# VH-VL binders against Protein STK_02290, part 44

Target 1, 225 residues: Protein STK_02290, of Sulfurisphaera tokodaii (q976g0)
Amino acid sequence: QEQLVAVNELNENLGKVLIKIARDSIANKLGILKINLEDYLSSLNDPILNKKGLAFVTLETYYGNSTSLRGCIGYVEAVAPLKEIVSKAAIAAAFSDPRFPPLSKGEFDNIIIEVTVLTKPQEIDVENRWELPKKIKVGEDGLIVEYGILYSGLLLPQVPMEYCWDEETFLAETCIKAGLEPDCWLNNKVKIKKFQGIIFREEKPKSEKILIIKPSEVKCKKEEI
Key: E = the ipSAE of ESMFold2; O = the ipSAE of OpenDDE; V2 = 0.75 times the mean of E and O plus 0.25 times the DockQ between their complexes.

## First folded at step 15 (VH-VL; framework fv_acimtamig)

Design i08 (from j04 with heavy chain Y106F; at its last look DockQ between E and O 0.83; V2 from the best seeds 0.81)
Fold by OpenDDE, look of step 15:
Structure i08 (fold): chain C 225 residues (1-225), chain A 126 residues (1-126), chain B 106 residues (1-106)
Amino acid sequence: as target 1 above (225 residues)
Amino acid sequence: QVQLVQSGAEVKKPGESLKVSCKASGYTFTSYYMHWVRQAPGQGLEWMGIINPNSGGTSYAQKFQGRVTMTRDTSTSTVYMELSSLRSEDTAVYYCARAEKYYDYFEGYPHFFDYWGQGTLVTVSS
Amino acid sequence: SYVLTQPSSVSVAPGQTATISCGGHNIGSKSVHWYQQRPGQSPVLVIYYDNKRPSGIPERFSGSNSGNTATLTISGTQAMDEADYYCQVWDSSTYVFGGGTKLTVL
């Protein structure tokens, strides 16, 4: 795999740009903006934005004192520059998330955008698969489970924090996400990869203030996927 | 504009192999999956397999396991599908079809085909 | 193996609403996609994720999915809508198509 964007290469300013890319991409699709998206993205010359990257875009409806999920889509393979990945993920999150209807113009101003940039996934190698939980740290690591091309599951670092999972449960849930049995991580034929992430989030809809959130800071919601 | 242009029609004999090409343009080749789907005359659609143009990884329908090989050339943005040991029942129009590569938090990868090639008719006859 | 069942044919008069069903066990828990194939042409995605329209697909195309039946609905059917329509799902490790429905516009 090619060189990917490293988390340490990202800062608040780039975070703001990534959020802007996401928001503008959605706005353009809604017809709120009238731009050539390709030209727009091409105009962004920051070397980091032009490195291949992995990212998720999460949309949340803002209610003042609370938020609710409105979409979440990303890319788990670094196949394009980070700026393009974020743009595509944002559009998909807004209009192609199967759980939600396409975002309307009326909703746009009440949406909080969150961009999670992922590090290069690293396969976890252990002699004994039962040692895998010891190689994973909840609150830091995201997981990818792969068994061939058709079975692939990814959970972001903040997910086990949100659901109060331990490492073993995290592995099991990632197996389920991959469409496999919860104990699939014990199978040597199944690849287990870990990665880290940095989260950029609007404080409020369309706010200039961007929050940088560590997965370890995410509070448990005591909910189940 | 997204385009998938396939190679021309072929006539084959039983026992021979076919190799169909699908050239992609108008988008980043490695950013999407490519599938092959065939359609026998007057019949429905049948999924054959998937290839990841980025990694070259493949998965084939069980029916075609051992007979089908999918490959890609990233330099030419072209995917190939080879089917060996042809039978009369392999007479069909073969389609390449693109699939999105984004990962949905809830369902994972999307499993639909958003663009299709024009199809390649392969006739297998004695 | 998972099976999708479609009627072989549906007829509709111009301007009327056409409904094409796709039956499958607990299909409502799956995402259903629909393809249009005009005679001599390649399939075209018309509905994805049960009820979402790709760009360029007319609003008269809609979809629903619940229970054991997914439905493609074409309101104000036009002559150009005459085609074969296929439903499609993902099942465990394979892609499954319905048998197709020939829509005739009378």
Scores: ipSAE 0.880, ipTM 0.932, lowest interface PAE 0.5, mean pLDDT 95
Fold by ESMFold2, look of step 15:
Structure i08 (fold): chain C 225 residues (1-225), chain A 126 residues (1-126), chain B 106 residues (1-106)
Amino acid sequence: as target 1 above (225 residues)
Amino acid sequence: QVQLVQSGAEVKKPGESLKVSCKASGYTFTSYYMHWVRQAPGQGLEWMGIINPNSGGTSYAQKFQGRVTMTRDTSTSTVYMELSSLRSEDTAVYYCARAEKYYDYFEGYPHFFDYWGQGTLVTVSS
Amino acid sequence: SYVLTQPSSVSVAPGQTATISCGGHNIGSKSVHWYQQRPGQSPVLVIYYDNKRPSGIPERFSGSNSGNTATLTISGTQAMDEADYYCQVWDSSTYVFGGGTKLTVL
């Protein structure tokens, strides 16, 4: 009933557009690109960009042979068109992430932008909560843990791949992320939701070439030396 | 331009209810949380509760649980706060206050209020 | 319940630096936000996440947070900075405001 963007509607060209929206939004806030951002977004009339969507924007500092996190913010409730979500998330990731200072002009050419488009989270309903690990697929699913409106935690689908976690560990870590006990997923008052995502990532800062990454392709960081 | 316009001042008697409106404009109404915060004359700020305008879900400060109800009308971009069984100590300026709904991967949802309504003075006396 | 403690008032001469403290147990592990409220007006966010300044807030406003104390600092204080200032946190179950500090610019 809600008009939501489906992941299968996104191809390489739309991935490039989403990354461009993110990069132009940041450049505009830095004063590098002098445009009216509201007019820019309004001019984007592609039907897919105007569907409600969910996305994260991740910024990483580029060191040639490696990267490090520089910001990661998204929207996990489909409340606005995908183009607006990506723009707002990009700006917040650059300037409002509490772990990092606002992005500087000097940094702008040395970041990689990654946009992860998410499916609508679906609650996992089980009669026996001990079945929850069986309903989760590491390498495909992200998790949301919710207890009321005020306790919420989310882990993206690539995270358990990066840390080589099994399903039970993934559940426990998402509980901890929500500010709850690691075994909160056994509590019948706690909602567990899953979602999927597809990742569009600049190969290098500002590159025309992008990578399309499925979470299942993410290599375990424990194996990186 | 973000604007939160609240209903006008009210005078109430103990035992009555108040209902304050807050009309939002200049942004996508369902993309942000709305909070209510009050301030008794000459006193500090006190948080009352939060509503998710998209879902209608709410959570209230324990002090007001059972007396406060927050609702919204998405067609008019308006939130409402109703406080029942009024007492003289409920005399205050009542503010609606907006919060971002983005999810910070490390900190979760933001817990600051970026725009405030002009306030509604409610006086409870008889 | 979590408690934030602020001095009731701070006085400063124009052009001098004002500091407003916000005390709380282990407040350094929390994100602290600051609001300015001029007489008869609504609060305005001046600092969020300890030390970030919203667009339109003068650069003379800054913040810090470590240990048991968060601090709002206003350098080159001007007459227009005369206001009440509130610190605020989320404490895992509710939103908590400090009692407020009246800044007087003499």
Scores: ipSAE 0.732, ipTM 0.873, lowest interface PAE 0.8, mean pLDDT 91
ESMFold2 (binder alone), look of step 15: mean pLDDT 93; pTM 0.952

## First folded at step 16 (VH-VL; framework fv_acimtamig)

Design o01 (from i01 with heavy chain K101R; at its last look DockQ between E and O 0.80; V2 from the best seeds 0.81)
Fold by OpenDDE, look of step 16:
Structure o01 (fold): chain C 225 residues (1-225), chain A 126 residues (1-126), chain B 106 residues (1-106)
Amino acid sequence: as target 1 above (225 residues)
Amino acid sequence: QVQLVQSGAEVKKPGESLKVSCKASGYTFTSYYMHWVRQAPGQGLEWMGIINPNSGGTSYAQKFQGRVTMTRDTSTSTVYMELSSLRSEDTAVYYCARAERYYNYYEGYPHFFDYWGQGTLVTVSS
Amino acid sequence: SYVLTQPSSVSVAPGQTATISCGGHNIGSKSVHWYQQRPGQSPVLVIYYDNKRPSGIPERFSGSNSGNTATLTISGTQAMDEADYYCQVWDSSTYVFGGGTKLTVL
């Protein structure tokens, strides 16, 4: 995982391609498209798409004035080319998110696709674990909490923004996601990693216009209630 | 297509060690976790441990702690499981099984096995 | 330790519906997965995350999970469905299998 896709290597055009990969992958699985997915992905020769990368694909049902989560799956280890990661994540988000039934063909035209590309996670080193919150910036950093191979939790940079968390709460919630106690980040045996991300989002379902969103621009849901 | 091909059957004596291999093909080897599960004759399935082929990280069932070692060779897309100090009760078919690595916000990583090897019978007898 | 309980055997006539239960304390709060193992063969994933089917698994296979019981249902059971079926969950850093159910197609 030494030469991962960097956020600065991505632009609006690549964002559009990533969204298209996600949408086409889902469409193919639904039978809306009839393509050989491997051939399709292989035909994409952009060097950036062929670099190993990390990404999440988020699906939202579009209601005009509002949206609701419909699926979210990602890969947190750069073990495959970005184009493959996005394809796999998109299919998994549509059909293998345990929170939702498989996406139906009738739903497809009404979903917004969002692709979040992540930077290489980096372990946060501190002499005193109580200093960890000072090394984290809500609105910029995502977090990964790891304790061995079996306990792992991840929260994207936009999540604490959505829920109006501070850095300490962010750490605690990530601990919970890892299946650990909220104060697990105080344990030196627990690895805390941070990463950043860039978000590409359809403005509307199947829109040609793709939005580039910074996590810091995400509004708190509590403020909307 | 995804294939997990394991090494052949073995006959061992008590006190010896077994080492079973599992060669993966048809997918990106490091993109999935690998597990080992065994099944004694006429018995159910028993989880032994997990390995991350990318990092080499492992975790073992408590029952096998200190006696099992899982390793991988990324160059050959092969995972190995070694079990030492064999006993008659270790007679079983040993399976490697693949697990997905995508992350979701509900449970984190998947904890199911989507593909299995053909199994390796290891008989431990005096 | 977490325990999954399955009936030792279930019998069904061809074309009828087979139901295999998997009991566990508050299992409805867990994700349950099911495996089919035909005689002399390796296990095959037939249901994951309670009710999702992997590619290639017939639609006659379905699953549910609530309370203390997960259920694998096979509609229109066929002779080829005769096998051992295992439920499986994740619990406290370990993987737990049920004892298995032998499904006989009469």
Scores: ipSAE 0.883, ipTM 0.934, lowest interface PAE 0.5, mean pLDDT 95
Fold by ESMFold2, look of step 16:
Structure o01 (fold): chain C 225 residues (1-225), chain A 126 residues (1-126), chain B 106 residues (1-106)
Amino acid sequence: as target 1 above (225 residues)
Amino acid sequence: QVQLVQSGAEVKKPGESLKVSCKASGYTFTSYYMHWVRQAPGQGLEWMGIINPNSGGTSYAQKFQGRVTMTRDTSTSTVYMELSSLRSEDTAVYYCARAERYYNYYEGYPHFFDYWGQGTLVTVSS
Amino acid sequence: SYVLTQPSSVSVAPGQTATISCGGHNIGSKSVHWYQQRPGQSPVLVIYYDNKRPSGIPERFSGSNSGNTATLTISGTQAMDEADYYCQVWDSSTYVFGGGTKLTVL
């Protein structure tokens, strides 16, 4: 039986460890931290870190009183232990996000690292597709829309909170994210999956203090077109 | 060290099927996608399809839908591609090609092939 | 149905800069990836996401992409760079390769 991390198994100490894995993986890739990454990860024997898991790593450039996105990559299928997923996602977010150049050594001390741990996505199975909005809870659920293996879109649980969306809008926007029509969720060939997540975030670059953010705590901001 | 080792060359007749294997090593087999791409003699590259080795799920290029089947065996870290109802224009070198399966929140899955097998020449002749 | 157009061949002297174009409608809005295929060998990724180099690819390989043209640039071209070069995109429905460019190093 597949062993998956539940978000309620994570506490502040494990959140700090996940952020450290992300930061050390990036530092190693930059040549700042000279270690064997496989040995480093294998030395992390906490049972929770060795469960299969899903996570995003988000990097932001820190400007003192503001931040800007610098990379955001994750694994959305439980294919490896949480520690490995976070390490790989961190490296990809730093070096393989097409919107940004590879992270430089000069940037390393001026980024904020955020790790969002996800539950296993569960397909929402309804006889009448018009009932899908009733099976989704804004503020708790993230959504995945899949049509075959090649059309996929994901929105994290905090996104509809940030934009003040209702459930139907959330479904439609996730369809658009997948490159499909806004009403694709009515199509029986399209899979709709839901998941939950919890956010661990550095307060400042390399800070000892981290923030633990539940998506439901994200305040609505003004909707934009 | 990533390696993708494919089965050897084959000679086939029209109407037969081909089946090529691709054995992966040096990485976690289920944590990457695997694709198949072919190259007819003196021609360019043509994508055939993708398999998710973790789930076994597949998607095929429209041109091959109904003729191609991709499978995997996680215990041997091997993917297979079978192409049926062969014609002479199916003569090609067949490659397995690995792709990252991380998800970029804004861009989706990566759509490049970071390692390729050595290729398997399949000749279809009457 | 999306088409990528490459020149059939490009010739350069050793040490000179080679440029290989990849034309496509609004290709600047797509991510372009480049592969090198040496004679008798399988393709090797040399550039991904327009301008990123995989580990082990020399710095003399670079790429750009804007408007209707993506370009692979090889500075200080060496005899070992003699190969076929393919550009490739995902066009939102399928994977598309250019027809390939044979780079000859005199």
Scores: ipSAE 0.750, ipTM 0.879, lowest interface PAE 0.8, mean pLDDT 91
ESMFold2 (binder alone), look of step 16: mean pLDDT 94; pTM 0.953

Design o02 (from i01 with heavy chain S31T; at its last look DockQ between E and O 0.83; V2 from the best seeds 0.82)
Fold by OpenDDE, look of step 16:
Structure o02 (fold): chain C 225 residues (1-225), chain A 126 residues (1-126), chain B 106 residues (1-106)
Amino acid sequence: as target 1 above (225 residues)
Amino acid sequence: QVQLVQSGAEVKKPGESLKVSCKASGYTFTTYYMHWVRQAPGQGLEWMGIINPNSGGTSYAQKFQGRVTMTRDTSTSTVYMELSSLRSEDTAVYYCARAEKYYNYYEGYPHFFDYWGQGTLVTVSS
Amino acid sequence: SYVLTQPSSVSVAPGQTATISCGGHNIGSKSVHWYQQRPGQSPVLVIYYDNKRPSGIPERFSGSNSGNTATLTISGTQAMDEADYYCQVWDSSTYVFGGGTKLTVL
């Protein structure tokens, strides 16, 4: 596998660009912008943006004092340049998240965009599968569970923080996401991978100010469980 | 524009093997899964298997396990499907079909086919 | 194995609404996708995730899914809509297609 974008290669400026890519991609699809998306992406010549990367785009509806999920889609394989991945993920998050109807023009100005860039997932090697929880850190690690090509589940580092999970629960929930039994992580035939991430988030809809958030800073939403 | 161009029709005898190609263009080859689906004359659609063009990983329908092999060439953006030990009932139009590769928290990967090749008719007759 | 059941044929007059059903056990808990296949042509995705339309698909195509039945609806049916329609789901590491419905525009 090729060398992926590293989290340490990213800064606030690149974060702003990534969010802009996401927003512009969505705006273009809505017809708010009239651009050639391929030309637009091609015009971005930052070497980091042209490296293969992993990313999720999360959309939230902004209510001033609160937000609600409006879409979340990403890529878990480094199969394209980061700029392309973010564009594709953003469009998919807005229009192809099965949980939500397609984003409308009227909603666009009230959406907060969050881009999570992921590190290269690494398989966790342990002699005893019961040791896996000790190799995982909630608030830092995201997880991928894989059993063949058709059973794959991923949870971002901030997810266990949001739901107040411990490491074992995190593993179990990721197993469930993969379509497997909660204890699938005990099976040596199941691959468990961990990764880290950096989160870039608009402070407000369409804000020029972006926040850099660590997964460990995400608060538990106990009432929403 | 997205295009999936398959190899031409073939005539085979029982016991032989077929190998159909599917060349992808108009998109980044590795950003989508590729599937193979066949359709016997006058019949419905039948899923055969999936390949990840990036990793080369595959999964096949149980019916074809041990008899089907899917491969890819990233340099030419081409996927191949080989079916061995052909039988008369393998007479069908074989389609390659693209599937999205993004991940969502509801179902994981999408399980629909957004673009299809033109199909390759393979006739198996003695 | 999971089975999807479609009527073999549906007929509709031009301009009228065609409905094609896809039955499956608790199919409402699954994502249903629909494909159109005109004679001699490849399948075309017309609905995905129950009710979403791909780009280029006319608004007259819609979908719903609840309980044990998914439905493809074609309003203002046109002659060009005459085709076989297949529903499809994901189930237990396999992809399942319905038997297909031949839509005839009278």
Scores: ipSAE 0.888, ipTM 0.937, lowest interface PAE 0.5, mean pLDDT 95
Fold by ESMFold2, look of step 16:
Structure o02 (fold): chain C 225 residues (1-225), chain A 126 residues (1-126), chain B 106 residues (1-106)
Amino acid sequence: as target 1 above (225 residues)
Amino acid sequence: QVQLVQSGAEVKKPGESLKVSCKASGYTFTTYYMHWVRQAPGQGLEWMGIINPNSGGTSYAQKFQGRVTMTRDTSTSTVYMELSSLRSEDTAVYYCARAEKYYNYYEGYPHFFDYWGQGTLVTVSS
Amino acid sequence: SYVLTQPSSVSVAPGQTATISCGGHNIGSKSVHWYQQRPGQSPVLVIYYDNKRPSGIPERFSGSNSGNTATLTISGTQAMDEADYYCQVWDSSTYVFGGGTKLTVL
């Protein structure tokens, strides 16, 4: 019996709930929503929310016809119920992203919240490391590169779509993301893992309407050149 | 409330081993990394290693490779650090310290310690 | 290995601003974290990621980091701020702490 949430268990309604968990967690930290967060999360009894899960929370500042990144933090090890990791990731994305100041009350109504739920990363085993590109599906798979406990890098499945990368380039860039040499994926001490994901995103700040985005739907820009 | 409660002070002889426990409460044990850091009397802080309480995986500072072992028991939310072949210079206060396990997509894992145990004094003397 | 250098002590008058430096080669490219340690107590995180303050840490604590120097600043310094202060980085292979600075409020 598998205790991990699967992405195919998540429908639009559960996507709305995950976004609400993220938004309420941030609102609570800001003092806008005065609740005991632990009690709030414990009151969420949906069995799917109580399975262990992996997710990123992405915050973007909304400008009407465009957005800009405001924070992006997740959990890539299935260590707690999905509801808990979304709450913790949301708070960290809002207040602990070193690229940005802590989110202010004034910004709260002008951000878009996005929750990306991930499948359990699976290590890719090959006898010949040169076969790794053949085991990766651009547009479907995200990658994790790990060397020991202290070196890791992750690229989401939509990234190679955005940049029109082939599988070998995707591996190399994920190595670089981990702080390793581009060819680190040939090193037998380096673990390469793959995963999939689905994106739930507010259409506008605080909107009830959400968008459901599959990474394979991301447009490659090579047609421009 | 978050608590990291460590085992009591010990007196050891050179060549012996020490083993310090750190019991966590007030948070979900598996959602944080646990580190060990020591402080010789009147001196600064020195990182020894990290354990992932969820998987049991470890990584040690090079200085302690071959002498240190870190383990955990998820049923009691406890981590352990054992240091072997003790010398007088191993006299220190040994701290467990937790770190966030979240992953920043652009910056990687956080590398700060947000809560520390009370410390365990280990004195190595003949 | 990577070295962080702190002054051994800093003295300030009550109500004045205390400044504690942490020197390191190109430290401005690293994230710097700061800990307060009162006598006989465990370290407490007071600044992380150069300039972020954990919940429960007074607003008078702030930080900056550029070039070869990171700085912990305590405005309106109070007697309760007397402690040892340590800077810390991850240097791409290990965790490094500064030697510590004793802050005295006279």
Scores: ipSAE 0.755, ipTM 0.879, lowest interface PAE 0.8, mean pLDDT 91
ESMFold2 (binder alone), look of step 16: mean pLDDT 93; pTM 0.950

